# Ledger of designs, part 33: VH-VL binders against Lactate racemization regulatory protein (larR)

Target 1, 221 residues: Lactate racemization regulatory protein (larR), of Lactiplantibacillus plantarum (f9uss8)
Amino acid sequence: MVLTDIEYLLSYLEAHHVPTIKKKRHTYLTYHGLAEHYTYVLKDGIIKNSIILQDGREYNLSYIAKPDVISLLRDEVSRSTDQPFNVRIESEYATFYQVNRVAFWKYVNSTPELQNYVKNYYRKKLSENILRLQRMVMNGKKGAICAFIYSLVDLFGRKVNEGILIDFVVTNDDIAGFCGISSRSSVNRMLKELRTDGVITVKNHKFIIQDVSYLLDQIAN
Below, E stands for the ipSAE of ESMFold2; O stands for the ipSAE of OpenDDE; V2 stands for 0.75 times the mean of E and O plus 0.25 times the DockQ between their complexes.

## First folded at step 17 (VH-VL; framework fv_ebronucimab)

Design j1 (from q5 with light chain T98Y; at its last look DockQ between E and O 0.82; V2 from the best seeds 0.77)
Fold by OpenDDE, look of step 17:
Structure j1 (fold): chain C 221 residues (1-221), chain A 122 residues (1-122), chain B 111 residues (1-111)
Amino acid sequence: as target 1 above (221 residues)
Amino acid sequence: EVQLVESGGGLVQPGRSLRLSCAASGFTFDDYAMNWVRQAPGKGLEWVSGISYNSGSISYADSVQGRFTISRDNGKNSLYLQMNSLRAEDTALYFCAKDTYFEYGQGYFDYWGQGTMVTVSS
Amino acid sequence: QSELTQPRSVSGSPGQSVTISCTGTSSDVGGYNYVHWYQQHPGKAPKLLISDVSKRPSGVPDRFSGSKSGNTASLTISGLQAEDEADYYCSSYTDSSYYVVFGTGTDVTVL
């Protein structure tokens, strides 16, 4: 079996006996920015990346629910925004490889596979950010919410009789943060609309997408 | 004007059952989660149970789990609390509280009823 | 189910400021911005005072303010008035069971 890039990285880290740290739910890997001297790789768990805006609001960037490097963009984000890059644990636990930054890049520079991983990492993150920007700019607030909900399908989606269950509790505050919506009431209103229109329902505090096509149409607009 | 009117309280013996009702008016009832909150005499507020707008989500406090049943009739704008196996510690003023969200927990209670008193005593 | 921790009582003279703390955990107060405050006068139903940590509903004087830091939320009453004498309860969403937990309540006395 050919390892994926991330699998190769993980195997490499294991082979080099890189230490791991385990964090509990709603703790931060680092608060007020990641330490510069470490590169962190999510081994297992779910985390949320966010930045603190100048006005004190938190903007949610992404959920990460698969093994991935989580700190490669830290400096770029911090440099661009001059704001802290936060990583909060959203699962019961999350485990990270804590790699010395210098060592990490030595590893990367010493193997083509890891170089390829890093290359693809930036491409992927760039693509994600572009899509995020498109959602925020082109489709309005409702479109942004629809896009966000749809984006959860790949991360947490499970097919059920009623539709697609997002098997992860997402709060309105989270939605607001992901969509750059400052008014929670606005989020509530739009969610109500989606509910009323039969696009989504909520069961046991989790969203069920009943009309994926609707979401896609909103994203396309 | 939003109104919540609780009823059904009274004096009962331990082990007996009682059913509380809350009549809601002045808002779109089926858009909001509803909650029961109780307050023992001279004590603080205790969340008892919540039910989402369509009854798709229900939860109970540990203290009443397995004994109480929350339900709603959106056609009648009514919230109910079936209380079985009542205990002395269930003695309290029971409030009906309107949620601000369609799912309980993430909203706040913007309107409260005046409460109905439940006294469990031998 | 653990309650949020509030001081039993707080007192102040008219015109003074008093602060009520509400301490929880990362699963409630510290985890979310769903902290709310309720005022309850004797023999009355609770009334919403502050929502979402710091939002003041219409009709609530601006001398009431809310904040949060870490696992502790705070209600501040500035310019304390006689009518402020009441019980105050915080509440928070909790992910332990995905419902609401109340604070232990604080009796505010105006001296």
Scores: ipSAE 0.814, ipTM 0.906, lowest interface PAE 0.7, mean pLDDT 92
Fold by ESMFold2, look of step 17:
Structure j1 (fold): chain C 221 residues (1-221), chain A 122 residues (1-122), chain B 111 residues (1-111)
Amino acid sequence: as target 1 above (221 residues)
Amino acid sequence: EVQLVESGGGLVQPGRSLRLSCAASGFTFDDYAMNWVRQAPGKGLEWVSGISYNSGSISYADSVQGRFTISRDNGKNSLYLQMNSLRAEDTALYFCAKDTYFEYGQGYFDYWGQGTMVTVSS
Amino acid sequence: QSELTQPRSVSGSPGQSVTISCTGTSSDVGGYNYVHWYQQHPGKAPKLLISDVSKRPSGVPDRFSGSKSGNTASLTISGLQAEDEADYYCSSYTDSSYYVVFGTGTDVTVL
């Protein structure tokens, strides 16, 4: 019965009658030239955030599939780094609280429980990004793919008779973008190895993890 | 080297059934998804159905949903299309196409057969 | 089921450039980079020409190029030759229940 910090944030926004907006699949939560005006908090749905590299390639950062603040980094980053950031809706619809950026920080500054949320948010995001970098540089391409697939269990995992179903369609382009792999053929080769070794299988376009211990062995402790 | 040979086409009356086969050789058949694509005389290409490497994913175009059934036998390196309740609109050249990925849609069709003709008329 | 929209025909003289459009939606061409182009000569099976928007397989001349912007993909033939007279089809992944969709096809005529 004790509220988590995200539950506190959501109840706070409701109590202050913060308006919501709804966006459909594959639209972007960006407004040309005015993207710095609001802080958005995911209420319902799934989004993917990414950046555009200098050569135009897309690098995927994370999915957000549970209520959370979309990005505090984007709202405070300089104009040059702000241009490549994208937030795309991946579910049929997603709903967001829309909070004026200045007002959001006023709420935080006046409310210790929201300050705790923000501290935990940054700790969580730093930890996630450090682990992502470690997996990419220390485990090679196959290790990065294994770590990425394992990370989907918390977001989309559901136990079934055949193993752990990842209840979300993840394409080979998505995997390439999350793992920093420029060659789709490299992703396909690594996935073939995982299929052949009995680590994963596919049903209804979704992955089923059959050997989670294999994936864990690829993760550096 | 890679070969896809379709068979089983012919002339049939509306409401009848027909079963198409595609014999595959020159590649590891169960590494890849497989697809059926058709082309009515003088018309464009229409994707009909796809099947994943292990038959775990199967989809159909709306125009054939409920009437056609795709299947594969990885032990015989063969792809099949069971076509029930045939209509005049199903008259077409039917191609077998190899996918480059183990799920259809995320790859492309790198090899095609020459097709087998299905004609539905009274 | 939806089709990707292509012009019915385009024509050009040898050495000219022609461009074929392929227009879909945010659920296919606009949402994914699984856009491919196939060339089909009369009486022949289709042949892959361009994969993944812009990737040219080995053996395909560099006068063929692909791109996309928004919901529209484009195939360009920069130095049109007589053997390029054929039908051209785009295809795309789609996040609908059928997962694959073809374009309506474009007849390229070399004058």
Scores: ipSAE 0.686, ipTM 0.863, lowest interface PAE 1.5, mean pLDDT 87
ESMFold2 (binder alone), look of step 17: mean pLDDT 92; pTM 0.934

Design j2 (from q5 with heavy chain S59D; at its last look DockQ between E and O 0.82; V2 from the best seeds 0.73)
Fold by OpenDDE, look of step 17:
Structure j2 (fold): chain C 221 residues (1-221), chain A 122 residues (1-122), chain B 111 residues (1-111)
Amino acid sequence: as target 1 above (221 residues)
Amino acid sequence: EVQLVESGGGLVQPGRSLRLSCAASGFTFDDYAMNWVRQAPGKGLEWVSGISYNSGSIDYADSVQGRFTISRDNGKNSLYLQMNSLRAEDTALYFCAKDTYFEYGQGYFDYWGQGTMVTVSS
Amino acid sequence: QSELTQPRSVSGSPGQSVTISCTGTSSDVGGYNYVHWYQQHPGKAPKLLISDVSKRPSGVPDRFSGSKSGNTASLTISGLQAEDEADYYCSSYTDSSTYVVFGTGTDVTVL
């Protein structure tokens, strides 16, 4: 079986006995709070990436629910904007490989698979952020929310009788942060509209998407 | 004007049942989650149960889990609390509290009823 | 589920400032900005005082303010007045079990 690039990285880290750290839910891996000489790779768990804007607001970048290098994005964002980069643990626990930064790049530079991983990592993250920006600018706040909800399907979606359950509790504050919406009431209003229109429903504090087509239409606009 | 009026309280013996009602008016009832909060004499507030706008979500405090049942009739703008197997420790003033969101927890209680007193005593 | 921790009582003279703390965990106060404060006078129903950590609803004097740091939220009453004598309760969203939790309550006395 051919390993994916990330699987190769994980296997490499295991083979080299790289230490892991386990963090509890709602604790943080922050740029300022972490030693700069480490690269962190999510092994298991769910995390949320965010940045703190100059006005003090938090902008949520993404959920990560599969193995991925976390600190690469941190380094780039922090270097470019000088803004704090946060990684909050959203699952009960998350486990990270704590790799010496020099060693990490040594691994990358000596392994074509890891080079490809890093290359694709930046490309993917860039693409994701461009799309987010596009949706935010072109589709308005409601479109942004729709896009965000739809994006959760791949991460947490599960088919149920009523539609697609997003099997993860996402707060309105989180939604606001992901969509760059400063008003919680605005988010609430838009969610109500989606609910009223039969696009979504909520059960056990989790979203159920009942009309995926609607969401897609909003994204396409 | 938003109004919440609780009823159904009274004196009961342990092990008996009681059903509380809350009549709501002055707002779109089926847009908001509703909650029961109780306060034992001389004690603090204790969240008892919450129900979402469409009853899609329901939760109970551990202290009442399995004994109490929250329900709502949106057509009647009414909230209910069926209390079974009542215990002395259930003695309290029971408040109906309106949520500000369709799901309980992420909102706050902007309106409260006057409460209805439940006394469980042998 | 455990209640949020509040001091049992706080007292101050008229015109003074008093602060009530509400301490929780990363699963409630520290995890979310859904901390609310309620005022309850004797024999009355609770009244919303502060929502979402620091938002003051209409009709609430500006001498009431809320803040949060870490797992602790705070209600500050500046310019304490006789009518402020009441019980104060914090509440928070929680994802530990019930999604709503109250504080133990604080009796504010005006000396």
Scores: ipSAE 0.707, ipTM 0.890, lowest interface PAE 0.9, mean pLDDT 92
Fold by ESMFold2, look of step 17:
Structure j2 (fold): chain C 221 residues (1-221), chain A 122 residues (1-122), chain B 111 residues (1-111)
Amino acid sequence: as target 1 above (221 residues)
Amino acid sequence: EVQLVESGGGLVQPGRSLRLSCAASGFTFDDYAMNWVRQAPGKGLEWVSGISYNSGSIDYADSVQGRFTISRDNGKNSLYLQMNSLRAEDTALYFCAKDTYFEYGQGYFDYWGQGTMVTVSS
Amino acid sequence: QSELTQPRSVSGSPGQSVTISCTGTSSDVGGYNYVHWYQQHPGKAPKLLISDVSKRPSGVPDRFSGSKSGNTASLTISGLQAEDEADYYCSSYTDSSTYVVFGTGTDVTVL
């Protein structure tokens, strides 16, 4: 019947015999600031994009956990082909379609359905980033952590008897990196507050959210 | 002021059982994960098992999986290790170690007990 | 099953520097910054020396420092003193098989 935008893109890439590559956990697909001539589309797996700050810390920007284009920040006329982010594999493996950047945009420019995908992709990413910035900037460190944990529900959330399981192991360094917090001790202190207030608990190394309303209230702070 | 006192070690024959205890004081016990680490005579440190603050996460080294059971009683500020089907290779000094995080792995061990000796010999 | 590789022993004269390596994989030392160092004097329990690659707890002399590159972490003792003679162990978070792994240990001798 009707394909979603991403399903259409994937079928298009398959029909054009676009090759795939497979990468292991904690290896990098791309590095921020290095030249890259390919557009990558995630087929399977989970990745994290980030940049390295001046002090060596990794500032984490987002996860991609479902098929999607990794980045469309550069197009066929851009003077710089630098990759905008480090892209690290966080699942055991991740598989990507690898298509030449100029060829990718040629496909898009000649195909109305792909033009619609790209238009909706940019709208979606802009909206996501605006909301993320609003939530993180409006709140103190605790509010930023609450906003981040809440954002994981759409990515990894699964209802269980105990609450909402975040079905992905998230470390306190990951939280620090997504929230712009340089002190792991600060993250740990705020996670302790959430635990003692009955907002989160841990089972098998994963968070279970027990009080979503509390998270939402902290984000509005 | 933080103290960890292990007990329950001794000399036992292979195939028998022992239960180790660790009494904790000087900190809020149920804020932190706890760990057992062992050291065979003349050998290095080996992580044996860990348990999260609420017992929601528990893991074991492959060498003891299925034979040892870690548990905690937060009401008594106590950590336990039930060791069944003991083998000569389990002979070691067993340390109780306090984690700095509510989950083991992402923190470090800031306080250790003196250890309790387990000797498995026929 | 898995363990981090350290040299068996390292020695130096008083005032010199020694460096102890701790080599793992991308699942532990290479993939995370949860590498810690412990000092153990004979007959004593281990004591935390360095946490999180390079953080020195209060009371630990500044001649102890830590770093890492790739899959290898390093502990450096500058200005070696007699009391530094001890065994040194690294540990790391690991996302495979277990969540904690120790290194094989290094005997530091002050000549």
Scores: ipSAE 0.699, ipTM 0.875, lowest interface PAE 1.3, mean pLDDT 89
ESMFold2 (binder alone), look of step 17: mean pLDDT 93; pTM 0.937

Design j3 (from q5 with light chain V100Y; at its last look DockQ between E and O 0.81; V2 from the best seeds 0.00; counts 0 for: pae E 2.5 > 2)
Fold by ESMFold2, look of step 17:
Structure j3 (fold): chain C 221 residues (1-221), chain A 122 residues (1-122), chain B 111 residues (1-111)
Amino acid sequence: as target 1 above (221 residues)
Amino acid sequence: EVQLVESGGGLVQPGRSLRLSCAASGFTFDDYAMNWVRQAPGKGLEWVSGISYNSGSISYADSVQGRFTISRDNGKNSLYLQMNSLRAEDTALYFCAKDTYFEYGQGYFDYWGQGTMVTVSS
Amino acid sequence: QSELTQPRSVSGSPGQSVTISCTGTSSDVGGYNYVHWYQQHPGKAPKLLISDVSKRPSGVPDRFSGSKSGNTASLTISGLQAEDEADYYCSSYTDSSTYYVFGTGTDVTVL
């Protein structure tokens, strides 16, 4: 049986006895702009990438909810070793392989299967980010919220009697940060519109999407 | 003008029941979560219970779990707290508090009532 | 229900600055920007003083300010006045099933 490229990477790291670290919910693995000598690979848990904008707001970029490399923006010869994002743990715990950045790239450069992982990683991330850019940048704030909520379906969605449950607690501050909205009160107002229109409801602090088509219609093509 | 008016407090013996009410006006009641907060004489604030705008989320402090029941009637703009099996430790001024969000927890309490006193003694 | 730690009392003379700390964990104060402050004068209901760490509602004097660092939030009263004598409570969103936690309260005395 042929391993997927991420399965191969994880097996490779285990075979080379790469150490792991564990971090608790709402602590940070890394901070944007700080020098870092390690590449981290998510083994288990959920994390959120973000940056701090000039006005002090936290701009949220993405969740990583399945095993994957946290970032591959730096290689063994890069002039800068600073981390591109803040990485915060959003699950109760998250576990990461911690490998020296130069050593990681030596593994990749000597191993065709890892080279394939890196190639596919960049293709996947580029494609996902282009799609997200089209949907988010070409919308007003309501469209951005709709696009964000829709994006959670693939990450956390499951079907229930009332609709599609987003099985993850997402706060209004998190929504504001993903959507470039400066205040929680603006998020509250737009969520009220979606509730009033029968698009979403909330049960046990989690969103239930009742009208997926409405979300899609609010997103600019 | 936002107004929250609590009622239903009084002196009761341990083991008995009381039902508190909070009449709300000056805002769209079913847009917001509602909460009960209590304060024993000379003591600090203790959150008792919260209920989301549609009653889809409800929780209680551990000290009252299984004995108290929060409810709301959005048609009457009213919040309720049914308090059963009352104990001396439940003696407090009970406040009705408006949340700023449709789900309790993520908001804060922007408006409070003046409270209704519950005394459990004898 | 857990409590956020506040000093029992703080005193200052008119015109001085006083600071009230509110210490929690990464599950509440450290993990969210949902720290709020309430002022309660004797015999009265609490009133919102500061929301979301540092935001002042309309009508709250600018001598009240809020901040946080790590697991500790702070309320500062600059230019203390006699009417500031009251109890002050912090609160935070938390990961627990209650979703709220209050601080223990701080009695501010104007000397």
Scores: ipSAE 0.532, ipTM 0.803, lowest interface PAE 2.5, mean pLDDT 88
Fold by OpenDDE, look of step 17:
Structure j3 (fold): chain C 221 residues (1-221), chain A 122 residues (1-122), chain B 111 residues (1-111)
Amino acid sequence: as target 1 above (221 residues)
Amino acid sequence: EVQLVESGGGLVQPGRSLRLSCAASGFTFDDYAMNWVRQAPGKGLEWVSGISYNSGSISYADSVQGRFTISRDNGKNSLYLQMNSLRAEDTALYFCAKDTYFEYGQGYFDYWGQGTMVTVSS
Amino acid sequence: QSELTQPRSVSGSPGQSVTISCTGTSSDVGGYNYVHWYQQHPGKAPKLLISDVSKRPSGVPDRFSGSKSGNTASLTISGLQAEDEADYYCSSYTDSSTYYVFGTGTDVTVL
């Protein structure tokens, strides 16, 4: 079996006996930005990346629920915004490889596979962010919410009789943060609309998508 | 004007059952989750149970789990709390509380009833 | 299921400022911005005072304010008045089994 790029990285880290750290839910890997001297790789768990805006609001960037390097964007984001890059644990626990930053890049520079991983990492993240921005700008707040909910399908989606269950509790505050919406009431209103229109329902505090086509249409607009 | 009117309280012996009702008016009842909150005499507020707008989600406090049943009739704008196997510690003023969201938990209680008193005593 | 921790009582003279703390955990107060405050006068139902950490509903004087830091939310009553004498309860969303959790309550006395 050919390893994926991330699998190769993980195997490499294991082979080099890189230490791991385990964090509890709703703790931060770093609250005021990731330490510069470490590169962190999510081994298992769910995390949320966010930045603190100048006005003190938190903008949520993404959930990460698969092994991934989580700190490569830190410098880019910090450089661009001069704001803290936060990583909050959302699962019961999350485990990270804590790699010395210098060592990490030595590893990357010494193997084409890791170079390729890093290259693709930036491409992927850039693409995701561009798409997010496009949806936010073109489709308005409601479209942004629809896009966000739809994006959760790949991360947490499970097919059920009623539709697609997002098997992860996402708060309206989180939604607001992901969509750059300052008013929670606005989010609530739009969610109510989606509910009323039979697009989504909520069961046990989790979203069930009943009309995926609607979401896609909103994203396409 | 939003109104919540609780009823059904009274004096009962331990082990008995009682059913509380809350009549709601002045708002679209089926757009909001509803909750029961109780307050023992001279004590603080305790969340008892919540039910989503369509009864799709229901939760109970550990203290009443397995004994109480929350339900609603949206056609009658009514919230209910069936209390079985009542205990002395269930003695409290029971409030009906309107949620601000269709799912309970992420909202707050913007309107409260005046409460109905339940006294469990031998 | 533990309640949010509030001081038992707080007192102040008219015109003074008093602060009520509400301490929870990362699973409630610290984890979410769903902290709310209720005022309850003797023999009355609770009344919403502050929602979502710091939002003041219409009809609530601006001398009431809310904030949060870490696992602790705070209600500040500035310019304390006689009518402010009441019990105050914080509440929060929680990811525990109850989804709502109340504070232990604080008796505010105006001296």
Scores: ipSAE 0.829, ipTM 0.917, lowest interface PAE 0.6, mean pLDDT 92
ESMFold2 (binder alone), look of step 17: mean pLDDT 92; pTM 0.932

